# VH-VL binders against o27280, part 433

Target 1, 266 residues: o27280
Amino acid sequence: MDSMNVPEVLEIKRIVEESESVKTFIFSWDFRREVRPGQFVMVWDFRDEKPMSVSLIDPVRSEIGISIRRVGEFTDRVHGLSEGDLLGIRGPYGRGFELMGRDILLVGGGIGMAPLAALADEATARGMRVDALVAARTADELLFLDRLEAAGVNISTCTDDGSCGFKGFAHERLLTLEENHDMAAVCGPEPMMFQVMRILDERDVPAQLSLERYMKCAVGICGQCCLDDTGFRVCAEGPVFWSQELSRVREFGRYRRDPAGRRVPW
Key: E = the ipSAE of ESMFold2; O = the ipSAE of OpenDDE; V2 = 0.75 times the mean of E and O plus 0.25 times the DockQ between their complexes.

## First folded at step 18 (VH-VL)

Design zd10 (framework fv_libevitug; at its last fold request DockQ between E and O 0.77; V2 from the best seeds 0.85)
Fold by OpenDDE, fold request of step 19:
Structure zd10 (fold): chain C 266 residues (1-266), chain A 123 residues (1-123), chain B 110 residues (1-110)
Amino acid sequence: as target 1 above (266 residues)
Amino acid sequence: QVQLQQSGPGLVKPSQTLSLTCAISGDSVSSDSAAWNWIRQSPSRGLEWLGRTYYTSKWYYEYAVSVKSRITINPDTSKNQFSLQLNSVTPEDTAVYYCAREYPRDYFGMDVWGQGTLVTVSS
Amino acid sequence: QSVLTQPPSASGTPGQRVTISCSGSSSNIGDYYVWWYQQLPGTAPKLLIYGNDRRPSGVPDRFSGSKSGTSASLAITGLQAEDEADYYCQSYDNSLSGYVFGGGTKLTVL
């Protein structure tokens, strides 16, 4: 058996409170093992296991970060943990983002900014120009702004209630931006991503989008995260997909499968 | 500028212990961000990693399986150096031995190397 | 014999593009970073590439690294006479719990 499939019990080194509902848990990482923005890990609290995107990749400090939004029983338990506590981490898994060109646009919504924050760090480290459209419901839910700014990212904000930046949705803000980029990376609510992808396609901007689906094995075996018709496994062929790939995915932006396998609309 | 200076005998008899030292300049052997490696090179075996040591709140040691039973890497903070001991040597241990630094550790590779020391195992 | 497989030799003329392959497995290159080293005759290896495709300071941009699956590649564009050297790939192997090297490629500039 692949040793990567065995959870490593890691100590929480630090916890960063990103917002009222989001915390970043930082762990030591052996950076001989590859980890890329857009990849995910399986987080095990010794009761349950959930996929979480890597939000911080710091090979200088030998640390990774996992940002977790409090949304249910599992995440409630995790949010109750303190520095020094233990979690099981296995991975990373999945296809991460690929960087190309000189200028990159990041479009993120809510916790979707987690993998994009990591991507921003890598892109800036590589000397790329990074523009980020950060969206949230309210100002206090905008994530990683200080971190992105410190990295030299040009930030535009968008909030549903207009409490910060553009009042409206990310795709609406995007329509007001005239600048073209060499590529875009998108992550957030799927309806947002769907609209953003359409705009980017119309502008002939290559785009990568990170999907969220229910995952069980994370290694492409169980098929729980398979996308209809295509057979794409989000854990194996994704979670990062090119827009051209997603154009073949009928369910994208329309519905998903719940843990029971039922179709549920977004 | 970081430099590694190797020293030690170039001739060792079979069954004896090979001993080399790598003196560090411009960095600390106990740096939390560094790792200190021994590598050897021979025509028959090519480049072969032997092991490394590094400090992070405590000392860690990693040894190659091929030499684990015979190898010891020791840091010396007082002299800012680290050593290699390889016991029970045979002619197969004849090689050019290198010490090398990783900084920062892991991701960034071995960025500084010693000059190399030819060690010949012969009667 | 080496865990990572490289062609024993490569050659090119000045100005040409040369690629050196490094083949591994899922236990090393598949999941771990790749490093590349240049070794001039009679000298210690020099770090050329880290993190699959990153160049240390002082390494010309005509050197590039890439990785796909369980294989890595070093590309040298605008080949120069001074590029004549041995090149080694490196990775980490989880089954061996240690760094592993390729057998090396002797690059000749014709």
Scores: ipSAE 0.947, ipTM 0.972, lowest interface PAE 0.5, mean pLDDT 96
Fold by ESMFold2, look of step 18:
Structure zd10 (fold): chain C 266 residues (1-266), chain A 123 residues (1-123), chain B 110 residues (1-110)
Amino acid sequence: as target 1 above (266 residues)
Amino acid sequence: QVQLQQSGPGLVKPSQTLSLTCAISGDSVSSDSAAWNWIRQSPSRGLEWLGRTYYTSKWYYEYAVSVKSRITINPDTSKNQFSLQLNSVTPEDTAVYYCAREYPRDYFGMDVWGQGTLVTVSS
Amino acid sequence: QSVLTQPPSASGTPGQRVTISCSGSSSNIGDYYVWWYQQLPGTAPKLLIYGNDRRPSGVPDRFSGSKSGTSASLAITGLQAEDEADYYCQSYDNSLSGYVFGGGTKLTVL
């Protein structure tokens, strides 16, 4: 019996170095179990457990991919692993993205492109036209460009330092793009997502945004992933929310909470 | 063009072993992307999955709980076939038996089916 | 008897839209994909839908699938006489560790 609440120990089949700080870990996966772009898994390194977004959903090869940015002790340990090493995986959890219409805009900042890369694959497989705005601090941190191009995605880039594409922030680049999309999907730093959401709302483009919050149980029981004004649990009602759901959330884009519930600046 | 050709007796006495073979053409039983299934159908029960086998780095076998104590599915790479044995049959095992390819396995469903074999369990 | 519940019959006239439901639980349809099969009289089943809503090559676009919660639905638009068949849903059930089918729906084209 495969329980979603007990990690399954899986062998790392392949590691793709996406950038200096980001690796994609690929596992064999049983695709009788439904996996949707925007869902997450809990990754267990036998010491600690952290949520990570699914970045590759490849049922033809029976492969799932999880992209992890090196940012602390847990991710340093995982980045030190090799092909053939073991990780525990439980999930998938959460509400994924819904596709609608024929034309979709993706807006991703940094590692936020990971779940959007999975969504791009599904959208193109369904015959949708996909535009992606890929943002990073520098050119070397732009993620998944070759993969998106191979899938037929129309890519726009921006970098904070101007080393590739538009010099500036994602929302500034967005103002220069066509306004004819049926929907948008957004994932990245929460301040970026707030600014992007405001522009998309003004354009009357339905938008779905993927949020990150502190998680412990991943199934909605402990309440550690709750949002300020709504009581939404990111692991149960999210991590993907419609912009209308987020419009009444005072904390969105302005601050975050530590495990004790204290307001902390982004 | 992948085809599945079934063979085996259509009449089996109670308490004996039901044995069927599914010959594969246009594909390999050891394909690392496929799974090889047995399904049966009767008017009273409809379609009932019995089990499957597939190869990755070794052979794996999955059997329906309802028949797990009596069923064996065996691949044969030299003949490019896979078989079904169901022990200790009763009249309740009377059905049309199908073999089916699942390719790619798991997500894509059973895309090629054998012609079906009516097996009657009766004295 | 079937783990997945389907209506035993459905009917429509040529050109109309019909739907066939498939009801399951959190141990199957809730977490696992849904497949649909068409079975013409005297023949083996034929794969009609995979991945909840995807069509294999050669299946007309008037067939569509959907899933909500623990239930799935097959829709047929522009109903044709050749659509008269039995229709089965399938999923995987985690508690039974195996594939499960609905009881089947006999579709009659009037």
Scores: ipSAE 0.810, ipTM 0.915, lowest interface PAE 0.6, mean pLDDT 90
ESMFold2 (binder alone), look of step 18: mean pLDDT 94; pTM 0.955
OpenDDE, look of step 18: ipSAE 0.924; ipTM 0.961
ESMFold2, fold request of step 19: ipSAE 0.810, 0.788, 0.790; ipTM 0.914, 0.905, 0.910
ESMFold2 (binder alone), fold request of step 19: mean pLDDT 94, 94, 94; pTM 0.955, 0.955, 0.954
OpenDDE, fold request of step 19: ipSAE 0.922, 0.946; ipTM 0.952, 0.972

Design zd11 (framework fv_libevitug; at its last read DockQ between E and O 0.85; V2 from the best seeds 0.85)
Fold by OpenDDE, last read:
Structure zd11 (fold): chain C 266 residues (1-266), chain A 123 residues (1-123), chain B 110 residues (1-110)
Amino acid sequence: as target 1 above (266 residues)
Amino acid sequence: QVQLQQSGPGLVKPSQTLSLTCAISGDSVSSDSAAWNWIRQSPSRGLEWLGRTYYTSKWYYEYAVSVKSRITINPDTSKNQFSLQLNSVTPEDTAVYYCAREYPRDYYGMDVWGQGTLVTVSS
Amino acid sequence: QSVLTQPPSASGTPGQRVTISCSGSSSNIGEYYVWWYQQLPGTAPKLLIYGNDRRPSGVPDRFSGSKSGTSASLAITGLQAEDEADYYCQSYDNSLSGYVFGGGTKLTVL
C-alpha cells in the first residue's frame, strides 16, 4: 500500500469562515506530492471519514485548503474544531480538472465552488481568462467571491431569491450569456450540473463536471461510489468527468445511491 | 541574483571524509521558503540526490537512504553557507558534487545550482 | 538502475519535434510532481520544467512537460542545435523517502 493511503495527522493552521455554513480549513502540505483542483482528500476526525474537495492549492505558502459545509454529524464535529486542532488527511484521490485553451468558464453552485476556486487560481496563474458563474440560494451563501475577484476572475452571480445578481438558477443565467469559452468546469447540485451540461453541449463547449457520490474507500475497491451501467467509480475515474463520459451515465442528474445502495432521487 | 559557489578538496582518500561547502549569495540559508540540496553525478550512478536542509522555525534534514548513515549537511547562518560531509568514502563516492537551491521549496524544483566539484576518491 | 527510466538517447534534426519519456511507478511519478533538467556539456543541470508542465522564466515555450499516470514526457518542438544536451527527469519516491532521477537522455541534434 502506498503511503498516500495512510492518513497524515495534520494541524489546522487556520480557519476561514466562508459563510454561515462553510469553513475552509488550511493545512501545511508537502508540495512534492501532487494535488490538483478537482481532486479530493479523505478527512478523518478520528471517528469517521469523509471525502472533501480541495479548495485551495498554494505551493508558495505550502498550504492546501479544504472547504467543508456543515450538513451532518461529521461536519458538525469538524466545524467545532479550532486552529491548532488535528485532523487526519489522506490523499489526494481521484481525477482532477484538466485545463485547456485560453479562456475558461466556471459554473459553481454552493459548496461546488470549492474545487472551482482552486481551479480558478491555477487557471489565472497560467494566464488564462477566467469567467465564473457563482450560484447560491441566497447572497449569504455565495462562496469565494472576494478570493475570485482578487485573482482577477470575472464574476457573475445568481441567486434563487434574487438577493444578489441574476434571479434564478445557474443554467438560466448561463442562457443569457452569449460568449463561448474554450472549456468549462462545473460543480454543484447535480440537477444544476445536468442543466448546465445540456446548454454547454448545445454550444459545443467542452465541459468537465465534478460528481458527488457516497464514498467509502476512495481507492476504487469497495464500489460504493460506482455509477450505474457504466461502472465508473467516482473515486477513481472521477470525480471529474467529461461531459461525453457523463452522457453515458443514466443516473446523472436523475438519482443517486445512498449508503445502503438505494436509489434516491435528487 | 542568487548564486551558489562550491569549494572543497577534489581528492579524498578512501575511508576519509569528503567535505564540501556551498556559499550562498543573493539569498539566505535560513530562508523559510528555500531548501538546500546536495546532489552528485557519476557515470555509473547518474544523478543522485544525497539530501537537503531547510529552515522553518527550526532546521530540518532529509537524507537519502543510500548515504544516510554517512552523510551530514550543516547550515552555517553566520557565513550564509551550507556544507556536506560524507564519511568513510570509497571509490564509489567518486562523482561531481553539486549544491542546489529549491525556491520556493518542494514544488518549484532546484532552480539554482553550484558549479559542481569533482571529488575523486583514490589512494 | 535508475529509479526513473529514460531512453538513453534521442535524436532529431533542426526544426523537428522530439519527445523524451520518463517512466516511473505509483511510488514516485504516480503520486508526486515531475521536474525536468537540461544539462549542457560541462555544465550543471538547469531547471527546465517544474510541477509536471510549468516553465520557469527564461525557458522557451518550445519546451513542454506532461504527465499521465506513472509516466512523464518532455517535448521539444522546433529543435535547435543548442538543445543538444542531456535531459533528466526527477520526482520524489515515497518508498525511498527522497528525490529520484532518471538515467538521463542524451539528445543529439543531427
Scores: ipSAE 0.947, ipTM 0.972, lowest interface PAE 0.5, mean pLDDT 96
Fold by ESMFold2, look of step 18:
Structure zd11 (fold): chain C 266 residues (1-266), chain A 123 residues (1-123), chain B 110 residues (1-110)
Amino acid sequence: as target 1 above (266 residues)
Amino acid sequence: QVQLQQSGPGLVKPSQTLSLTCAISGDSVSSDSAAWNWIRQSPSRGLEWLGRTYYTSKWYYEYAVSVKSRITINPDTSKNQFSLQLNSVTPEDTAVYYCAREYPRDYYGMDVWGQGTLVTVSS
Amino acid sequence: QSVLTQPPSASGTPGQRVTISCSGSSSNIGEYYVWWYQQLPGTAPKLLIYGNDRRPSGVPDRFSGSKSGTSASLAITGLQAEDEADYYCQSYDNSLSGYVFGGGTKLTVL
């Protein structure tokens, strides 16, 4: 049987504390197997299994890295682990980012910078010029700044509270940046991605956006990751979509529902 | 600059053991990032991977299923070389045998090859 | 015969573009990277492409690789007489737990 669909139990080789709430867990990995920025793995803690984006792809050291924000019971348990402890990993799954042209813009919010950090490494290794807009609520939640700087990425920051860089939302900062990129890659809170997508579409910048949805199988057979209206499976046709594909998805970034079932703006 | 120098007999009788050695200069057989491969080439089958060995905190060995019951690859850190033994050979094992470095291993491919050794299996 | 399928021959004239295909399956090219090697007569193979589409230092940019689904392709633009050689694709096969090669393509420059 295909071993990609069964979790492999791996030792945590190294843990990097990226912030108070985010850790990167690093494992040895066989890079004969293809891994692309924007793909995800299913992380199994022997009780539950959750999708996590690949944030480090390092074939020289044979290392793969998975960045995890502590937000609930599963991630609390994983954050309590130490180097040498075991996790199950299956994958990678999904469609990754496609690089094109010579100039790329990355727009990341919070933990959404994780797959973009992997993409930045690949883009710079291919000789592309990389600009990154890194957004968070506060300065202490800005992720991967030192890593991006060391890779030669041109960084702009914004924080909701103004504690670092531009005070405001990512799309507001984006309006003040140059418009001459060949492509963009976007990952973060869905309302942010929607606003950023609108700006990039008006500028005719091809954009790829990475979505998050609930997953069980991760190989496209259970239907739990489907998007309304289109039937796209985030684990198979995504998680990375072109902006043109997302324009056909009614729910994307546009509303939520209150207890009475009424549509309410974000 | 890394170089691989092969040695060993070019004639082997059927049912005997084929034995070849690959000497490494400019790198170490115990290099943490390399893997050391044997590949053969015959007119009828083209290139055929036989196996590899590599070191991290311990030695790892991978062998092609087609020869797994007959093959041994041994690193020798004191002589900085690695060997191929293929037991119970038949005329179908007649080929040019290559050793090759894979560095860094897994992703980057076989970047340095030995000169090749023609081994004929015949009575 | 070989796990990866290549056309046995290809040809072109100097200056033209030639493409060499490599067909595999979900147990190899579909999930694993593709490598390409050039072999000039009487010599050992030389690595041309790794990581589906990456060139090692010293390989001219007229060689390019690509991959779609379970198939890969090597393209040679600006064909030169010195490109006359055998070309092999390689991948890893999960069901065989090992590296696999295509049968090779003899490229003739007319």
Scores: ipSAE 0.778, ipTM 0.904, lowest interface PAE 0.9, mean pLDDT 89
ESMFold2 (binder alone), look of step 18: mean pLDDT 93; pTM 0.949
OpenDDE, look of step 18: ipSAE 0.924; ipTM 0.960
ESMFold2, fold request of step 19: ipSAE 0.762, 0.776, 0.716; ipTM 0.900, 0.903, 0.876
ESMFold2 (binder alone), fold request of step 19: mean pLDDT 93, 93, 94; pTM 0.949, 0.951, 0.954
OpenDDE, fold request of step 19: ipSAE 0.947, 0.947, 0.946; ipTM 0.972, 0.972, 0.972
ESMFold2, last read: ipSAE 0.763, 0.741, 0.748; ipTM 0.898, 0.889, 0.890
ESMFold2 (binder alone), last read: mean pLDDT 94, 93, 94; pTM 0.955, 0.948, 0.956
OpenDDE, last read: ipSAE 0.946, 0.947; ipTM 0.972, 0.972

Design zd12 (framework fv_libevitug; at its last look DockQ between E and O 0.81; V2 from the best seeds 0.83)
Fold by OpenDDE, look of step 18:
Structure zd12 (fold): chain C 266 residues (1-266), chain A 123 residues (1-123), chain B 110 residues (1-110)
Amino acid sequence: as target 1 above (266 residues)
Amino acid sequence: QVQLQQSGPGLVKPSQTLSLTCAISGDSVSSDSAAWNWIRQSPSRGLEWLGRTYYTSKWYYEYAVSVKSRITINPDTSKNQFSLQLNSVTPEDTAVYYCAREYPRDYYGMDVWGQGTLVTVSS
Amino acid sequence: QSVLTQPPSASGTPGQRVTISCSGSSSNIGDYYVWWYQQLPGTAPKLLIYGNDRRPSGVPDRFSGSKSGTSASLAITGLQAEDEADYYCQSYDNYLSGYVFGGGTKLTVL
């Protein structure tokens, strides 16, 4: 097996508290090794392993960041860790985002902003104009605002309760925006992404969307993350897909499969 | 502006030690963000990376497998330089040798090179 | 014999577009970044591209890099006489635990 598939035991260099429920864990990275926004790593706490998106890519500091939302037993354990503690990291895996054009729109919801934040950094570093629509349920759940602002990103916020920015959902806010972009990158709740994709398609804006599915192997072998009809493996052919690819995926925005392989509606 | 100035003999006898020095100006050999490399070039072997050294709280050394048993790269903070020693040389070690800097380390490539030193291994 | 494979030669006329390929494997280009260097006759190599497709300061935008899978490519648009040189790709190989170079491509401007 390729050394890429063996977890590297890395020390947590820093922990950034992004919100009450989200922390970013910073690790030293050998930047001879390629890592792209939109790719994910498998995080191993020596008991269990979960896929996590790379949210920070900093070649200058030789660091990467992984943002993790506290949602279950595994993430509870990880959130209990401190700087200097160890985690196993293997990867990166999957297809990341591609950048094209001069103007890019980022649409993110909740923890979905993690890979988009990394993409924003790369895009701005390349001299692109970046607009970001950041959505969350409440103002307190909006992620990476200060970081995005510091990078020169033009930010629009959207909250379900109206506590910050536009009151409503991301796709509703998007409808109020008239400007077209050269491309869009989308990541968040799948129902959100589904609606956003429809709007972008109607506007003829090329869009890439990052899907989340249950992943076990991360190397395209086990098939746990296979999408119905197409046979796309989210870990191998994704997690980033073009809208045209997702148009062929019947389950997109409609249902997913749980760890047991059962259909679960969104 | 960062400059690298190489020095050392251009002729070495077989089984002897090849020794070269690379003097650094405009940067520090102990910079936390730099790596200091040796590369050689010959018609028969092309460009060949030999190894590098860098400082991050401590000194690190990475050597090419092909020369690992014979090579030593040594930084000298007092003189702000780093050296190459290659033991037990053979005619196959005949090449133009270059020192080069990575800055920042790893991602940005070798952005500054020395002028090169032809070293001939001959009896 | 080089770990990375390049065509030994390439040619073009002024103003043309020329591409130089660099083929590797999963142990190098597949997982690691690619660098490109230009070497004029009698001089040391000069960094041309880093991070697969990024240009250092001072490198004209005529030069561009790309990477796909285990292969990389250097493209030169608007070829000029001064572009006549040897070009080398570089990557890192995890099996060899070291930087590796291509065999080089001699570019001739006709």
Scores: ipSAE 0.905, ipTM 0.951, lowest interface PAE 0.5, mean pLDDT 95
Fold by ESMFold2, look of step 18:
Structure zd12 (fold): chain C 266 residues (1-266), chain A 123 residues (1-123), chain B 110 residues (1-110)
Amino acid sequence: as target 1 above (266 residues)
Amino acid sequence: QVQLQQSGPGLVKPSQTLSLTCAISGDSVSSDSAAWNWIRQSPSRGLEWLGRTYYTSKWYYEYAVSVKSRITINPDTSKNQFSLQLNSVTPEDTAVYYCAREYPRDYYGMDVWGQGTLVTVSS
Amino acid sequence: QSVLTQPPSASGTPGQRVTISCSGSSSNIGDYYVWWYQQLPGTAPKLLIYGNDRRPSGVPDRFSGSKSGTSASLAITGLQAEDEADYYCQSYDNYLSGYVFGGGTKLTVL
């Protein structure tokens, strides 16, 4: 693929602190080049590269945003950067979300709300009615609520500890919501996505789910992002999959892989 | 309502400079979100993009490779217009020339076009 | 020469569906958005489609765009006599660092 050339080195234009653990890094972007909600970029800090979903697509300001949760050495280093500092960006890569119908449900857990926030903007721009179920362990980890509200999204929240909204898991809250959606888009911890997918399938709601797997090349060559049962490459055939595609994947919701490709429990 | 009004001579001799002007009403040539394009059309070929200019914190210029050595696009904020100069013309430059606004630029396409100016290059 | 390839002509009868193709490469349609323009006889082009499949306000629902790989398509359903026009696709080309157009398709309504 032509897009696997070296990363473009870009200046961080602005940083938004979304929470104590999540920052959105904003870059200038030429929107003649296609970017779809659900696609990812490889972010290079001159030592390592990690895939990150696009969370803001703003063609009017010529800006894209990448939301990153601090969870390890790479993300710690990136969180230590300031406006004016440089990062390498290559992409976008992968299959984005497809919109259908007039009424969409978004179900996001933690940082999984990042690509769904971008999708919400696209859906509202197309005149769709958007409901979002925003889940986290605690209230301070609920992301993008003000942004979704400003976009006219109908928000339901849940937290594991009950500190905001419904006390419980996302799939439990989903059972208490209206069943009037033409499609759903889901992103978050894989066990959550599995439970949500099961409910949506029982309701005959078409669903798309965004997966994370280890990636090196991002263009489908190295095989590091393959799913066990199908040979699907998350970077090429995904990261967004229809629920029908994932129903064929035995590993989904059951285990994950480390950078060496070894199976580990969720 | 935004309108683009073109002016300039319709006949140019070979080796001379083609000069056209596009006057803008209902918008500003220095609009932070717009870009201002020149496009031409010949009967044997379809549409051909020539270049654009736009302003953010400074003026930017992009020109098609095929004409880059001969073309200049100039914004004029005092007259609220932008111009095309194409040097050393030949009969192959005979075409209908259009100016067009791109707003917001990049993603949204060319939403307002001038009326077109037929320019014939001949002796 | 046009960078993007379109059929030179297309035709249909009122009420039918017509599709106009636009073929490019990885340096343009593959990574960049597609725009479509309609040009009625004796007039300037008019924007029909941006962002591969989005319609500006005032463009009827019977016009739709799509993109697959390095190719794009404009579909017109419920064909009407006033749809008789030339249609052009546009993209951006990374190698040429500029906008590129198809050669145009003359649509005749029979």
Scores: ipSAE 0.767, ipTM 0.902, lowest interface PAE 0.8, mean pLDDT 89
ESMFold2 (binder alone), look of step 18: mean pLDDT 93; pTM 0.947

